# Ledger of designs, part 9: VHH binders against Uncharacterized protein AF_1994

Target 1, 207 residues: Uncharacterized protein AF_1994, of Archaeoglobus fulgidus (o28285)
Amino acid sequence: SVTVGHTTVYYTNVPDAKAEVLAGYLQEEFGFTSDTDILLSMSGNEYEVRIPSSYSSPSEVEESFKVYFALLASRVSEEVFFGSPVKLVLVTHQNDELFAVKNQYSFEKAGRVFVYFKGVDREQAFNLANYLESLVGENYDWDVIFEQSEGVYHVVPFVGINDASELTPEMENSYQSMATELEDVLGGDVVVHLVNFEGYEVAAFEG
Key: E = the ipSAE of ESMFold2; O = the ipSAE of ESMFold2 at other seeds; V2 = 0.75 times the mean of E and O plus 0.25 times the DockQ between their complexes.

## First folded at step 3 (VHH; framework vhh_8pnl_2)

Design cK4R (from p07c with K99R; at its last look DockQ between E and O 0.59; V2 from the best seeds 0.00; counts 0 for: pae E 4.6 > 2, grease 26.3 > 24.2)
Fold by ESMFold2 at other seeds, look of step 3:
Structure cK4R (fold): chain B 207 residues (1-207), chain A 120 residues (1-120)
Amino acid sequence: as target 1 above (207 residues)
Amino acid sequence: QGQLVESGGGLVQPGGSLRLSCADAGSTFSSYYMAWYRQAPGKERELVARITSGDSTNYADFVKGRFTISRDNAKSTLYLQMNSLKPEDTAMYYCARVRYSGSSFGYDYWGQGTRVTVSA
């Protein structure tokens, strides 16, 4: 096994160095203050990472945590395993499975702006990440999904409101301006879709 | 965007009131909730109150209407008004930028905290 801070990774069929990178990554991501045991294995070309939690049943897992966990799978795939397939499994302290996801996106970042993309050019994802970082700075935490469908770029930032009734005029103005500017940045038609942390769309702005 | 800086902690008698403040400069996109957490010695850090960018609030059950979370956009400041304080409220209080929820995990960004002591 290998330990970084409070995170210990027990692993099979995985190089020591990768287990150590995973331990460091999860220690920083979760900030564990109590000793936490992670199980890591590989079968075929897929890594499996089992992460314990205090949940006792699947129904206790919040929808917003499932959204977060799915995005984390894509980051772990890219940051720890060089884009290899990853399955993250949320478990009880008894290692009973509660929820599992596989990585579904590629990943780019600028500062702490994280762009999860599918079906678009990686260069376009770089452009989006850098543009957003230029607006908010390198220490602003922001998850954004980026896709293209039928010639339209779809930019999907997560926002800290529950529904459309919470939109402020300042938010509306800021995101409308972003949608307009992104047409120049990306070189095409853009729709910006605001989603809450449960993954539900609360507003959309056409460029 | 600067560090989260809590203030307003101190020593108060049971039944007293205290107002905590948290400075959080420079957010134009409302991409996180704000929250207050607390941690007493030997206990896990726990949510006290949360507020969305649209001012929707949630409170932990132990608050029982005694505390109020609020924001002042002009001052870029988060507040926790604490009334009817009890010795069990003694803890270090932290403001945080919070996204997603979970039971076993820390949240994204935390201040250094301000101490609240409630004793006779």
Scores: ipSAE 0.464, ipTM 0.727, lowest interface PAE 1.9, mean pLDDT 87
Fold by ESMFold2, look of step 3:
Structure cK4R (fold): chain B 207 residues (1-207), chain A 120 residues (1-120)
Amino acid sequence: as target 1 above (207 residues)
Amino acid sequence: QGQLVESGGGLVQPGGSLRLSCADAGSTFSSYYMAWYRQAPGKERELVARITSGDSTNYADFVKGRFTISRDNAKSTLYLQMNSLKPEDTAMYYCARVRYSGSSFGYDYWGQGTRVTVSA
């Protein structure tokens, strides 16, 4: 096993160095203050990471946590396992499964702006991340999904409002300006879709 | 983006009031909720109140009716008005930028907190 801070990874058929990177990554991500045991294994070409929690049953796991966990799977795949398939499993302290996800996106970042992308070039994802960081600064947390469909770039930032009725004129102006500017940055048609932390779209802006 | 700075804690008598403040120099893109958490000695941290960028509020069951979360857009400041204080409200109070639910989200950008003591 390998320990970083309060995070201990027990692993099978995985190199020591990758287990240590995972331990450090999860310690930083979750900030565990009590000793926490992570199980890491590989079956075929898929890594499985079992992460214990204080949840006692599947019904206790919030929808927004499930959204977060799905994005985390993509980050772990890219940052720890170089893009390899990853299954994250949320478990009880007795290792009973509560919720599981597999990575769905590739991942790029600039500062704390995190871009989860599919169907676009990594260079374009990097350009998007850098542009957004230039607007908000290096220490601004922002998860953004980025895809291309039918010749249109779809940029999907997560936002801290529950539904469309909470959209302020200030937000409308800011996101409309961003949609317009992104057409130059990405070199094509852009739609910006605002999504709340439970995964529902609350607004859209055409560039 | 700016740091979170809490203030307004202190010593009060039961039934008294305090107003906590949190300076948050956030962005117009509004990529997070704001929240107040508290931690009493020997107890786990718990959510007190949460507010969206559109001013929708949510309160823990134990504090509904006594506390009010609010924000001042012009000052980039979050508030917690605490009325009818009880000795059980004695704790460190923290503001936080919060996105997804769960304990890992409740730790982002915590300040050092402000102490509230309600004497018996």
Scores: ipSAE 0.437, ipTM 0.721, lowest interface PAE 2.1, mean pLDDT 87
Fold by ESMFold2-Fast, scan of step 4:
Structure cK4R (fold): chain B 207 residues (1-207), chain A 120 residues (1-120)
Amino acid sequence: as target 1 above (207 residues)
Amino acid sequence: QGQLVESGGGLVQPGGSLRLSCADAGSTFSSYYMAWYRQAPGKERELVARITSGDSTNYADFVKGRFTISRDNAKSTLYLQMNSLKPEDTAMYYCARVRYSGSSFGYDYWGQGTRVTVSA
């Protein structure tokens, strides 16, 4: 095993260096303050990472956590395993499965702006990340999904409002301006979709 | 600028009250929940209260009815009003910007903390 902080990774069929990187990554990501055992294995080209929780049944896992966990799978794939397939499994302290996800997106970042992308060029994702970081600065955590369909770019930032009734005129103006400016940055038509942390779309803005 | 600055902690007797404050420069683009977490020595970090950008609130069962989370948008300040304090409330209290809430997993960012001690 390898330990970083309070995170210990037990692993089979995985290089020591990758297990150590995973231990440090999860220690930073979750900020564990109690000793936490992570199980890491590899089957074919897919890495499985089992992460314990205090939950005792699948019904206790919040919807927002499931959204977060799915995005985390894409970051772990890109940042720890160089884009290799990853399955994250949330488990009980007895190692019983509660919830599992596989990586769905490639990943780019600028500062703490995290862009999860599919079906677009990596360079476009990199440009999007840098543009968004220029708006908020290097210390804001922000998750954004980036895809395209039929020549239209869909930019999907996660926002801290529950529904459309919490949308302020200031937010509306800021995101409308973003949609317009992104058409220049990305070189095509853009729609910005605001999604809450439960995964529901609350608003959309066309450039 | 996106720094979190906490204040208002201190020493109080059981049954007393404290008001914690957190300054946040804020950005309309990087919308997030604001939350208060706490960590007692030798214990897990735990969510105390959360508030959305639209002022919807959620509280941990162990503080419900005693603590109130609120924001003053004009001052860009988050508050935690703590009433009927118990020795069990003794902890370091952290202000956080949160992308996802409802568990101790998925923190995004927090400040340096402010110490609250409840003792006779």
Scores: ipSAE 0.423, ipTM 0.646, lowest interface PAE 1.7, mean pLDDT 86
ESMFold2 (binder alone), look of step 3: mean pLDDT 77; pTM 0.773
ESMFold2, look of step 4: ipSAE 0.049; ipTM 0.467
ESMFold2 (binder alone), look of step 4: mean pLDDT 78; pTM 0.779
ESMFold2 at other seeds, look of step 4: ipSAE 0.012; ipTM 0.278
ESMFold2, look of step 5: ipSAE 0.134; ipTM 0.516
ESMFold2 (binder alone), look of step 5: mean pLDDT 77; pTM 0.776
ESMFold2 at other seeds, look of step 5: ipSAE 0.340; ipTM 0.658

Design cV3T (from p07c with V98T; at its last look DockQ between E and O 0.68; V2 from the best seeds 0.00; counts 0 for: pae E 3.9 > 2, unsure alone 62.8 < 65, grease 24.5 > 24.2)
Fold by ESMFold2, look of step 3:
Formats: C-alpha cells, structure tokens, sequence
Structure cV3T (fold): chain B 207 residues (1-207), chain A 120 residues (1-120)
C-alpha cells in the first residue's frame, strides 16, 4: 500500500508509481482529515477505484455529488491514468457499493476552469478553457461540458442556481454575450446550455 | 485574483450575537454556491449554511433558525448573522465556494477562517 497524507491506497496489478499518484490526487481533491483506505485494481484495461464514505445507503448520496463524482472519473482517467478507462465506485466503510460511474470525457483545464469534452478536438477544448479563464480568473471554479452535435458546438457550463427562476437579467446578458463570442473562438455555431449541479438544464443561449 | 477573507469573529457570552463577513471578488458568471462551514478543534468541518447565486438558502439542522446567511451583490460580500450563540458554536468559521454538499468529503475553496469563541 501507499499513503499520502490521510489517504492510503491498497492496490493490485497496478504499478507502485500510479498508486502513489492516485493517493496524492485524491488527498488533494477530497482533503481527507481522517485516515481513508482506497482500493485500486485493474482488470483487463479498466482501473477500478473504490472510495469509502460515511453514507450508509444509496439514497443518502446527493444528486449534486453524483454529478461531481461522474466528472471526477474523467479527471482521474486523464490526470492519473493517461486517459485509460476508469470506474469510480463510492462505497460504505464496509466496502458495499453505493454508486458507480465510468469516465465519459476527455479533459482539459485552464486555472480552475475544467473542460470535459467529447467529439471535439483537444485544441478547441483548450481554447475554450483559456477563453473562460480570461473572463473569470485563474481561481474561479468552473466545470464545463463541451461537445459537438449536428454541426453545432454545445458548451455546457455548470451554474450555481437551482432552476430558471433564479436566472437574473445580468446572467442572461453575460451568457448571451459569451455564446456570441464563442462562435469566433470555436469557429462555428454555438449553443450555451446552463445546467444546475443536479444536471438539469435551466437555460440555453444561441450564439 | 479573488480571495475569500473572513472577518467578524470574536469572544462573546452565551446568548450573544456576531455577524461574520466574507469578501468575495466574483463575477456575474457563477459556477458555485457560497457557504459557511465551521470546524471545532479535533472535529471535521461541517456545513453551517449555503446560498445559491439566486439567493436560495439551506441551513444545517443544528442552526435551528439562529443563523441567517445572506449576500450583498453590490458589495460582493457574504454574511452570516449569528444570534443566540451557545458554547457549542465555538469554532473556526470559514467562507467557502462549494459545488457540492456531501458531508463525507472535504471542501472546494476556503478562506483562512475567523474564530468564534462563546464562553461565560
């Protein structure tokens, strides 16, 4: 096993160096202050990472955490395992499965702007991340999904509102301007979809 | 570059009041909730209150209506009004930007905190 801070990774069929990188990554990501045991294995070409929690049943896991956990799987795949398939499993302290996800996206970042992309090239994802960071600064946390469908770029920033009734005129103006500017940045038609942290779309803006 | 800076902590008697402030240099793009967390010595940090970008609020059960979270958009400032303080409220209080509310895990981004001490 390997320990970084309060995070200990027990692993099989995985190089020591990868287990140590994972331990450091999860210690930084979750900030564990109590000793936490992570199980890491590889079967075939898929890494499985089992992360314990204090939840005792699946119904206790908040929807916003499930959304976060799904995005984390893509970051772990890229940042720790060089894009390899990853399954993250949230478990009880008795190792009973509560929730599992697999990585769905490639990943780019600029500062704390995290772009999860599929069906677009990495240079465009990098350009999107840099553009957004230029608007909000390097310490502004922002998760954004980026895809292309039917010739249209879909930019999907997560936003801290519960539903459309919380959208202010200032937010509408800012996101409309962003949608318009992104057509130049990305070189095509753009729709910006605002989603809340439960994964529901609350507004859309055409460029 | 924005920095979360908490202020307004101090030593008070039981039953007293304090108002905590958090300076925030955010923008009209909002990718997170704002929150107050607290941590007593030797314990894990715990959520006290959360507010969305649209001013919807949530409180921990232990608050029992004694605390009120609010924000002033013109001043880019987050507040926690704390009334009817008890010795059990003694802790470091942190302003945070958060994207989730799970209590089994850590935090996103925190200030350095402001100390609140409630003792006779």
Amino acid sequence: as target 1 above (207 residues)
Amino acid sequence: QGQLVESGGGLVQPGGSLRLSCADAGSTFSSYYMAWYRQAPGKERELVARITSGDSTNYADFVKGRFTISRDNAKSTLYLQMNSLKPEDTAMYYCARTKYSGSSFGYDYWGQGTRVTVSA
Scores: ipSAE 0.232, ipTM 0.605, lowest interface PAE 3.9, mean pLDDT 86
Fold by ESMFold2 at other seeds, look of step 3:
Structure cV3T (fold): chain B 207 residues (1-207), chain A 120 residues (1-120)
Amino acid sequence: as target 1 above (207 residues)
Amino acid sequence: QGQLVESGGGLVQPGGSLRLSCADAGSTFSSYYMAWYRQAPGKERELVARITSGDSTNYADFVKGRFTISRDNAKSTLYLQMNSLKPEDTAMYYCARTKYSGSSFGYDYWGQGTRVTVSA
C-alpha cells in the first residue's frame, strides 16, 4: 500500500508509481482529515478506484454528488492515468457499492476552471478554459461541459442557482456577453447553457 | 485556498447566541453555492447550512429552528446566526464555496475556520 497524507491506496495489478499519484491526487481533491482507505485495481484496460464514504445506502447519495463524481472520473482518467478508462465506485466503509461511474469526457483546465469536453479538439477546449480563466481569475472554481453537435458549440457552465426564478439581470447580461464573445474565441455558433448542480438547465444564451 | 475569511466564533454558555461572518468576493457568474460546515474533534466534517445565489436555504436536521444562514449583498458577506446553542454545537465552523452537495461527504473550497465552544 502507499500513503499520502490521510489517503492510503491498496492496489493490485497496478504499478507502485500510479498508486502513489492516485493517493496524492485524492488527498488533494478531497482533503481527507481522517485516515481513508482507497482500493485500486486494474482489469483488462480499465482502472477501478473504490472510494469510501459515510453514506450508508444508495438513496442517501445526493444527485449533485453523482454529477460531481461522474466529472471526477474524467479528471482522474486524464490526470492520474493519462486518459485510460476509469471506473470510480463510491462505497460504504464496509466496501459495499453505492454508486459507480466511468469517465465520459476528456479534460482541460486553466487555473481552477475545469473544462470537460467531447466532440471538440483539445486546442478548442484549451482556448475555452483560458478565456474563462482570464474572465474570472485563477482561483475561481468553475466546472464547464463543452461539446459540439449539429454545427453548434455547446458551452455548459454549472451555476449555483436552483432554477430560472433565481436568475438575476446581472447574470443574464454577463452570460449573454460571454456567449457573444465565445463565437469569436471558438470560431463558430455558440449556445451557453446554464446548468444547476443537479444537472438541469436553467437558462440558455445564444451568441 | 484560504481566500475566505471567517470570524465571530468564541466561547458561549449553553442557550447563548453567536453570529458568524464570512467575507465573500461575490461572483457575477454565480458558479457555486455558499455554505457553512462544522467539524467537532474526532468527527467528520458536516454540512450545517447552504444558500444559493438566489437566497434559497437548506439546513441540516440538527440545526432546524436554531440557525439562520443569510447574506448581505451590499457587504458581500455571508452570515450564520446561531441561537439556542448546545454543547453539541462545539466545533470548528467553516465557510465554504460548494458546487455539489456534501452533507455526508465532499470537500470544497473553504476558509480557515472559526472556533465555537459551548460550555458552562
Scores: ipSAE 0.280, ipTM 0.618, lowest interface PAE 3.6, mean pLDDT 86
ESMFold2 (binder alone), look of step 3: mean pLDDT 77; pTM 0.785

## First folded at step 4 (VHH)

Design a16 (from cK4R with Y32F; framework vhh_8pnl_2)
Fold by ESMFold2-Fast, scan of step 4:
Structure a16 (fold): chain B 207 residues (1-207), chain A 120 residues (1-120)
Amino acid sequence: as target 1 above (207 residues)
Amino acid sequence: QGQLVESGGGLVQPGGSLRLSCADAGSTFSSFYMAWYRQAPGKERELVARITSGDSTNYADFVKGRFTISRDNAKSTLYLQMNSLKPEDTAMYYCARVRYSGSSFGYDYWGQGTRVTVSA
């Protein structure tokens, strides 16, 4: 096993260096303050990472955590395993499965703006990340999904409002301006979809 | 990962009041909720109150009717008005940016905290 901080990774059929990188990554990501055991294995060409929780049943896992966990799988794939397939499994302390996700997106970042993308060029994702970082600065954590469908770019920032009734005129004006400016940045038609932390769309703005 | 700066803690007698403040560089794009957590000696951190960018609020049962969370987005400041303080409210209080859920696993806490002591 390897330990970084409070994170200990137990692994089989995986290089020591990769287990150590994972241990450090999860210690930083979760900020564990109590000893936490992570199980790492390889099944076919896919890395499986089992992460314990205090949940006792699948129904206790909040929708917002499932959204977060799915995005984390894409970051772990890119940053720890260099784009290799990854399955994250949330488990009880007895190692019973509660929830599992596989990486769905490639990943780019600027500052603390994280762009999860598929079906678009990596350079476009990089340009989007830099544009968004220029709006919020280096100190704001922000998750944004970036896809293309039927000739339209879909930019999907996660926002801290529950539903459309919480949209302020300032938010509406800012996101409408973003949609318009992004058509120049990305070179095509853009729709900006605001999604809440449970993954529900609350508003959309066309460029 | 930027630091949040809490202030306003102190020593008060039971039944007293305090107003906590948290300064942060706010955003019109609302990439997070804001929340107050607390941690008493020997206890885990627990959620006290949460507020969305649209001012929807949630409170822990143990503070309902006594504490009020509010947000001034123009000043990028989060507040917690604490009334009718009890010895059980003694804790280090932290403000946090919360992006998904803050209840059980792996969520951001970036403040140094401000200490609240309620004792006779």
Scores: ipSAE 0.493, ipTM 0.720, lowest interface PAE 1.6, mean pLDDT 87

Design a7 (from cK4R with F29W; framework vhh_8pnl_2)
Fold by ESMFold2-Fast, scan of step 4:
Structure a7 (fold): chain B 207 residues (1-207), chain A 120 residues (1-120)
Amino acid sequence: as target 1 above (207 residues)
Amino acid sequence: QGQLVESGGGLVQPGGSLRLSCADAGSTWSSYYMAWYRQAPGKERELVARITSGDSTNYADFVKGRFTISRDNAKSTLYLQMNSLKPEDTAMYYCARVRYSGSSFGYDYWGQGTRVTVSA
């Protein structure tokens, strides 16, 4: 096993160096203040990471955590395992499965703006990340999904409002301007979809 | 950058009031909820109150009816009005930008927070 802070990774069929990087990554990500045991193994060609929680049943896992956990799987794949397939499993203290996700996206970043992308060029994702970072600065956390369908670019920033009734005129004006500007940045038609932290679409803006 | 800087803490007697402030409390893009957390000695950090960009609020049960979270968007300032203070409210108070409601992961702390002591 390897330990970083309060995070101990127990592992089989994985190099010591990768286990140590994972331990440090999860210690930083979750900020554990109590000793936490992570199980890491290879299942076929995919890394499986089992992370304990205080949840007792699948129904207790909040929707916002499921959204977060799915995005985390893509970051763990890219940043810890160099793009290798990853399955994250949330478990009880008894190691019973509560929720599991696999990495779905490739990942680019600028500052703390994280762009999760699929079906687009990495250079386009890089350009999007830099554009968004220019709006908020290098120290603002922001998760954005980026994909393409039938010649239209779909940009999906996560926002801190519960539903459409909380959308302010300032937000509407700013995101409408973003959709228009992104058509020049990405070189095609753009739709910006605002999605809340529970995964529900709040609004959409066409460029 | 827009640092989160807490102020307004101090020593008060039980039943007293304090108003905490946090500078740089949001952005036009609304990529966060804003929240107040606290941490008492020997305890884990806990969520006190959260506010969305649309001013919807959520409070921990132990402060409901006593604390009020609010924002002044023109000043980019987050507030926590604390009334009917009790000794068990003694803690270091932190403001945070929060993603994924109800969780402490994915937020930022700035400085050392502001200390609130409720003692006779």
Scores: ipSAE 0.530, ipTM 0.738, lowest interface PAE 1.5, mean pLDDT 87

Design b1 (framework vhh_8pnl_2; at its last look DockQ between E and O 0.48; V2 from the best seeds 0.00; counts 0 for: pae E 6.7 > 2, unsure alone 63.2 < 65)
Fold by ESMFold2-Fast, scan of step 4:
Structure b1 (fold): chain B 207 residues (1-207), chain A 119 residues (1-119)
Amino acid sequence: as target 1 above (207 residues)
Amino acid sequence: QGQLVESGGGLVQPGGSLRLSCADAGSTFSSYYMAWYRQAPGKERELVARITSGDSTNYADFVKGRFTISRDNAKSTLYLQMNSLKPEDTAMYYCARVRYSGSFGYDYWGQGTRVTVSA
């Protein structure tokens, strides 16, 4: 096993260096202050990472955590395993499965703006990340999904409001401007979809 | 570490009041809930109050009716008004940006401000 901080990774058939990178990555991501055991294995060509939690049943896992966990799977795939398939499994203290996700997106970043993308070029995702980072600065965390369908670019930033009733005129003006400017940045029609932390769309803006 | 700076702590008698503040430039794009956490020596950090960018609030049961979280958008400042303070409220108080319910992936940005309620 390898230990970084309070995170210990138990593994077989995985290089020591990858297990150590995973241990450090999860220690920083979760900030564990109590000893935490992570199980890492290979299943076919896919890495499986089992992460313990205080939840006791699947029904206790909040929708917002499921959204976060799915995005984390894509970052772990790209940043720890060089784009290899990854399955993250949330488990009880007894190692019983509560919730599992596989990586769905590729990943690019600028500063702390994280762009999760599929069906678009990596260069377009990088350009989007840089544009968004220019709006908020290098120290502001922001998760954004980026896809293309039917000739339209869909940019999906996660926002800290519960529903459309919390949308302010300032937010409306800012996101409308973003949708318009992104048509120049990305070179096509753009729709910006605001999604809350539970994964539900609260508003949309067309360029 | 970080961009958030807490202030307003101090020593107060039981039943007294304090107002904590947290400076944050924020973003017009509203990527976070804002929260106050506290930590007493030898205890885990616990959520005290949370506010969305639309000013919806949530409070821990142990502070309901006594504490009020608020935001001043013009000043980009988060506040915690603490009334009817008890010795049990003695702790370091931290402001934080919160994502995805705050169970995972939230950050504490600053050294906090100390609140001491003397019996």
Scores: ipSAE 0.535, ipTM 0.738, lowest interface PAE 1.5, mean pLDDT 88
Fold by ESMFold2, look of step 4:
Formats: C-alpha cells, structure tokens, sequence
Structure b1 (fold): chain B 207 residues (1-207), chain A 119 residues (1-119)
C-alpha cells in the first residue's frame, strides 16, 4: 500500500507509481482528516477505485453528489491514469457498493475552470476553458460539459441556482452574451445550457 | 490552501451565542454550495450546515433549531449564527466550498476558527 496524508491506497495489478499518484490526488480532492483506505485494482484495461464513505445505503447518496462523482471519474481517468477507463465505486466502510460510475468525458482545464468534453477536439476544449477563465478569473471553480451534436456545440455550465425562478435579468443577459461570443471562439453554432448541480437544465441560450 | 477566511470564534459560556463569518475572496463564492463543518480533537470532521447560492439550507440533525446558516453574496460572506451553545459544540469550525449537496468530503477548506463552550 501507499499513503499520502490520510489517504492510503491498497492496490492489486497496478504499478506503485500510479497508486501513489491516486493517493495524492484523492487526498487533495477530498481533504481527508481521518485515515481513509482506498482500494485500487485493474481488470482488463479498466481501473477500479473504491472510495469509502459514511453513507449507509444507496438512497442516502444525494443526486448532486452522484453528478459530482461522475465528473470526478473523468478527472481521475485523465489526471491519474492518462485517459484510461476508470470506474469509481462509492462504498460503505464495510466495502458495500452504494453507487458506481465510469468516466464519460475527456478533461481540460484553465485555472479552476474544468471542461469535460466529448466529440470535440482537445484544442477546442482548451480554447473554451481559456475563454471562460478570462471571464471569471483563475480561482473561479466552474464545471462545464462540452460536446458537439448534429453540427452544434453544446456548452453546459453548472450553475449555483436550483431552477429557472432564480434566474435574474443580469444572468440572462450575461449567458446570452456568452452564447453569442462562443460562436466566434468555437467557430460554429452554439447553445449554452445552464444546468443545476443535480444535473437538470434551468435555461438554454442560443448563440 | 484556499481563499476562505473564518472568523468569529472564541470562548463562550453554555447557553451563549456566537456568529461565525467566512470571507471568500474574489469571484468564487457563488459558483457552488457553501457549508460549515466542525471537528473536535480526535474526531471525524462533520457537516454542520450548507446553503446554495439560491439560499436553500440544510442542517445536521444535531444542530437543527439552534444554528442558522446564511450568505451575503454582495459581501462574499458566509455566516453561521450559533445560539444555545452547548459544551459538545466545542470544536474547530471550518467553512468549505462545496461542489455537491452531500455530506461526503469537500474540495476545499478554510483555515478554521475555534469555538470553545465552557464556564
């Protein structure tokens, strides 16, 4: 096993160096203050990471955490395992499975703007990340899904409101302006979909 | 490290009140949920309260009815009003930037402010 801070990774069929990187990544990500045991294995070409929690049953796991955990799988795939397939499994302290996800996206970032992308070039994802960072600054935490479907770029920023009733005219104007500007940045038609942290669309703005 | 700065802790007698503050420098305050956690020496860190940018709140079972979480987006400040304090509330209190509404692990931590409830 390897330990970084309070995070200990026990691993099978995985190089020592990868287990150490994972330990450091999860320690930084979760900030564990009590000793936490992570199980890491590889079967075929897929890494499995089992992360313990204090939840006792699947119904206790909030929708917003499931969304976060799914995005984390893509970050772990890219940041720790160089884009390899990853399955993250949330477990009880008794190692009972509560929830599992697999990475669905590639990942780019600028500052703390995180872009999870599929069906677009990495350079376009980097251009999107840089544009968004230029708007909000390098210390602004922002998760954004980015994909192309039927010739349209879909930019999906997560926003800190629950539903459309919380939209202000200022927010609408800002996101409409962003949708228009993104057509130049990305070189095509753009729709910006605002999504709450439970993964539900609040509004959409066509460039 | 983090841009979060907690304040307002201190020594208070049982039954007393404190107001904790957390300053979030710059633009990051409104992007995610905000929360207060606490940790007594030798114990697990535990959620106290959380709030969305839309002011929806959730409280841990042990503190419901005594504490109130709030935020002032214009001042980029998170608050925890703590009333009817008990000795078991003695802990280091942390504000956190929360990427999800759950109780499992938070991405970033403040430096903490100490609350001691003792005669």
Amino acid sequence: as target 1 above (207 residues)
Amino acid sequence: QGQLVESGGGLVQPGGSLRLSCADAGSTFSSYYMAWYRQAPGKERELVARITSGDSTNYADFVKGRFTISRDNAKSTLYLQMNSLKPEDTAMYYCARVRYSGSFGYDYWGQGTRVTVSA
Scores: ipSAE 0.020, ipTM 0.378, lowest interface PAE 6.7, mean pLDDT 83
Fold by ESMFold2 at other seeds, look of step 4:
Structure b1 (fold): chain B 207 residues (1-207), chain A 119 residues (1-119)
Amino acid sequence: as target 1 above (207 residues)
Amino acid sequence: QGQLVESGGGLVQPGGSLRLSCADAGSTFSSYYMAWYRQAPGKERELVARITSGDSTNYADFVKGRFTISRDNAKSTLYLQMNSLKPEDTAMYYCARVRYSGSFGYDYWGQGTRVTVSA
């Protein structure tokens, strides 16, 4: 096993160095202050990472945490396993499965702006990440999904409102301006979709 | 490093009031909820109140209308107005930036401000 801070990774059929990188990554990500045991293995061509929690049943897991966990799978895939397939499994302290996700996106970042992308060039994801970081700074945590379909770029920032009734005129103006500016940054038609932390769209803005 | 900084704690008698403040409590692009949590000695940290970027509020049941969470846009400051304070409100109070979940999550926390309610 390998330990970084309070995070201990127990592993099979995975190089020591990879397990150490995972331990450091999860210690930083979760900030564990109590000793936490992570199980890491390779099943087929996919890494499996089992992360314990205090939840007792699947129904206790908040929808917003499931959204977060799904995004985390993509980050772990890229930053720990060089883009390899990853399955993250949330478990009880008895290692009973509560919820599992697989990485769905490639990943780029600028500061603490995280861009999860599919169907677009990595260069475009990098341009998006840098643009957003230039607006909010290095210490502004922001998760954004970035996709393309039928020639339109879809930029999907996660936002701290529950539904459309909370949208202020200032927020509308800011996101409309963003949608317009992104057409120059990305070189094509853009729609910005605001999504709450449960994964539901609350507004959209055409560039 | 951008830290949340709480202030306004202190010693107060039962039935009294305090107003807690938290600096740097907002964003242009609404990527956070803001919240107050508290932790009494020997107890788990618990949510007190949460406010969205659109000023939608949520309160723990124990608040029973005694506390009000609010924001001041001009000062980028989060407040917790605490009225009708009871001895069981004695705790460290923390400001937090909340994204996905506070129950397992990696929320960003301030250092806390102490509230003591005693006769």
Scores: ipSAE 0.306, ipTM 0.638, lowest interface PAE 3.1, mean pLDDT 87
ESMFold2 (binder alone), look of step 4: mean pLDDT 77; pTM 0.785

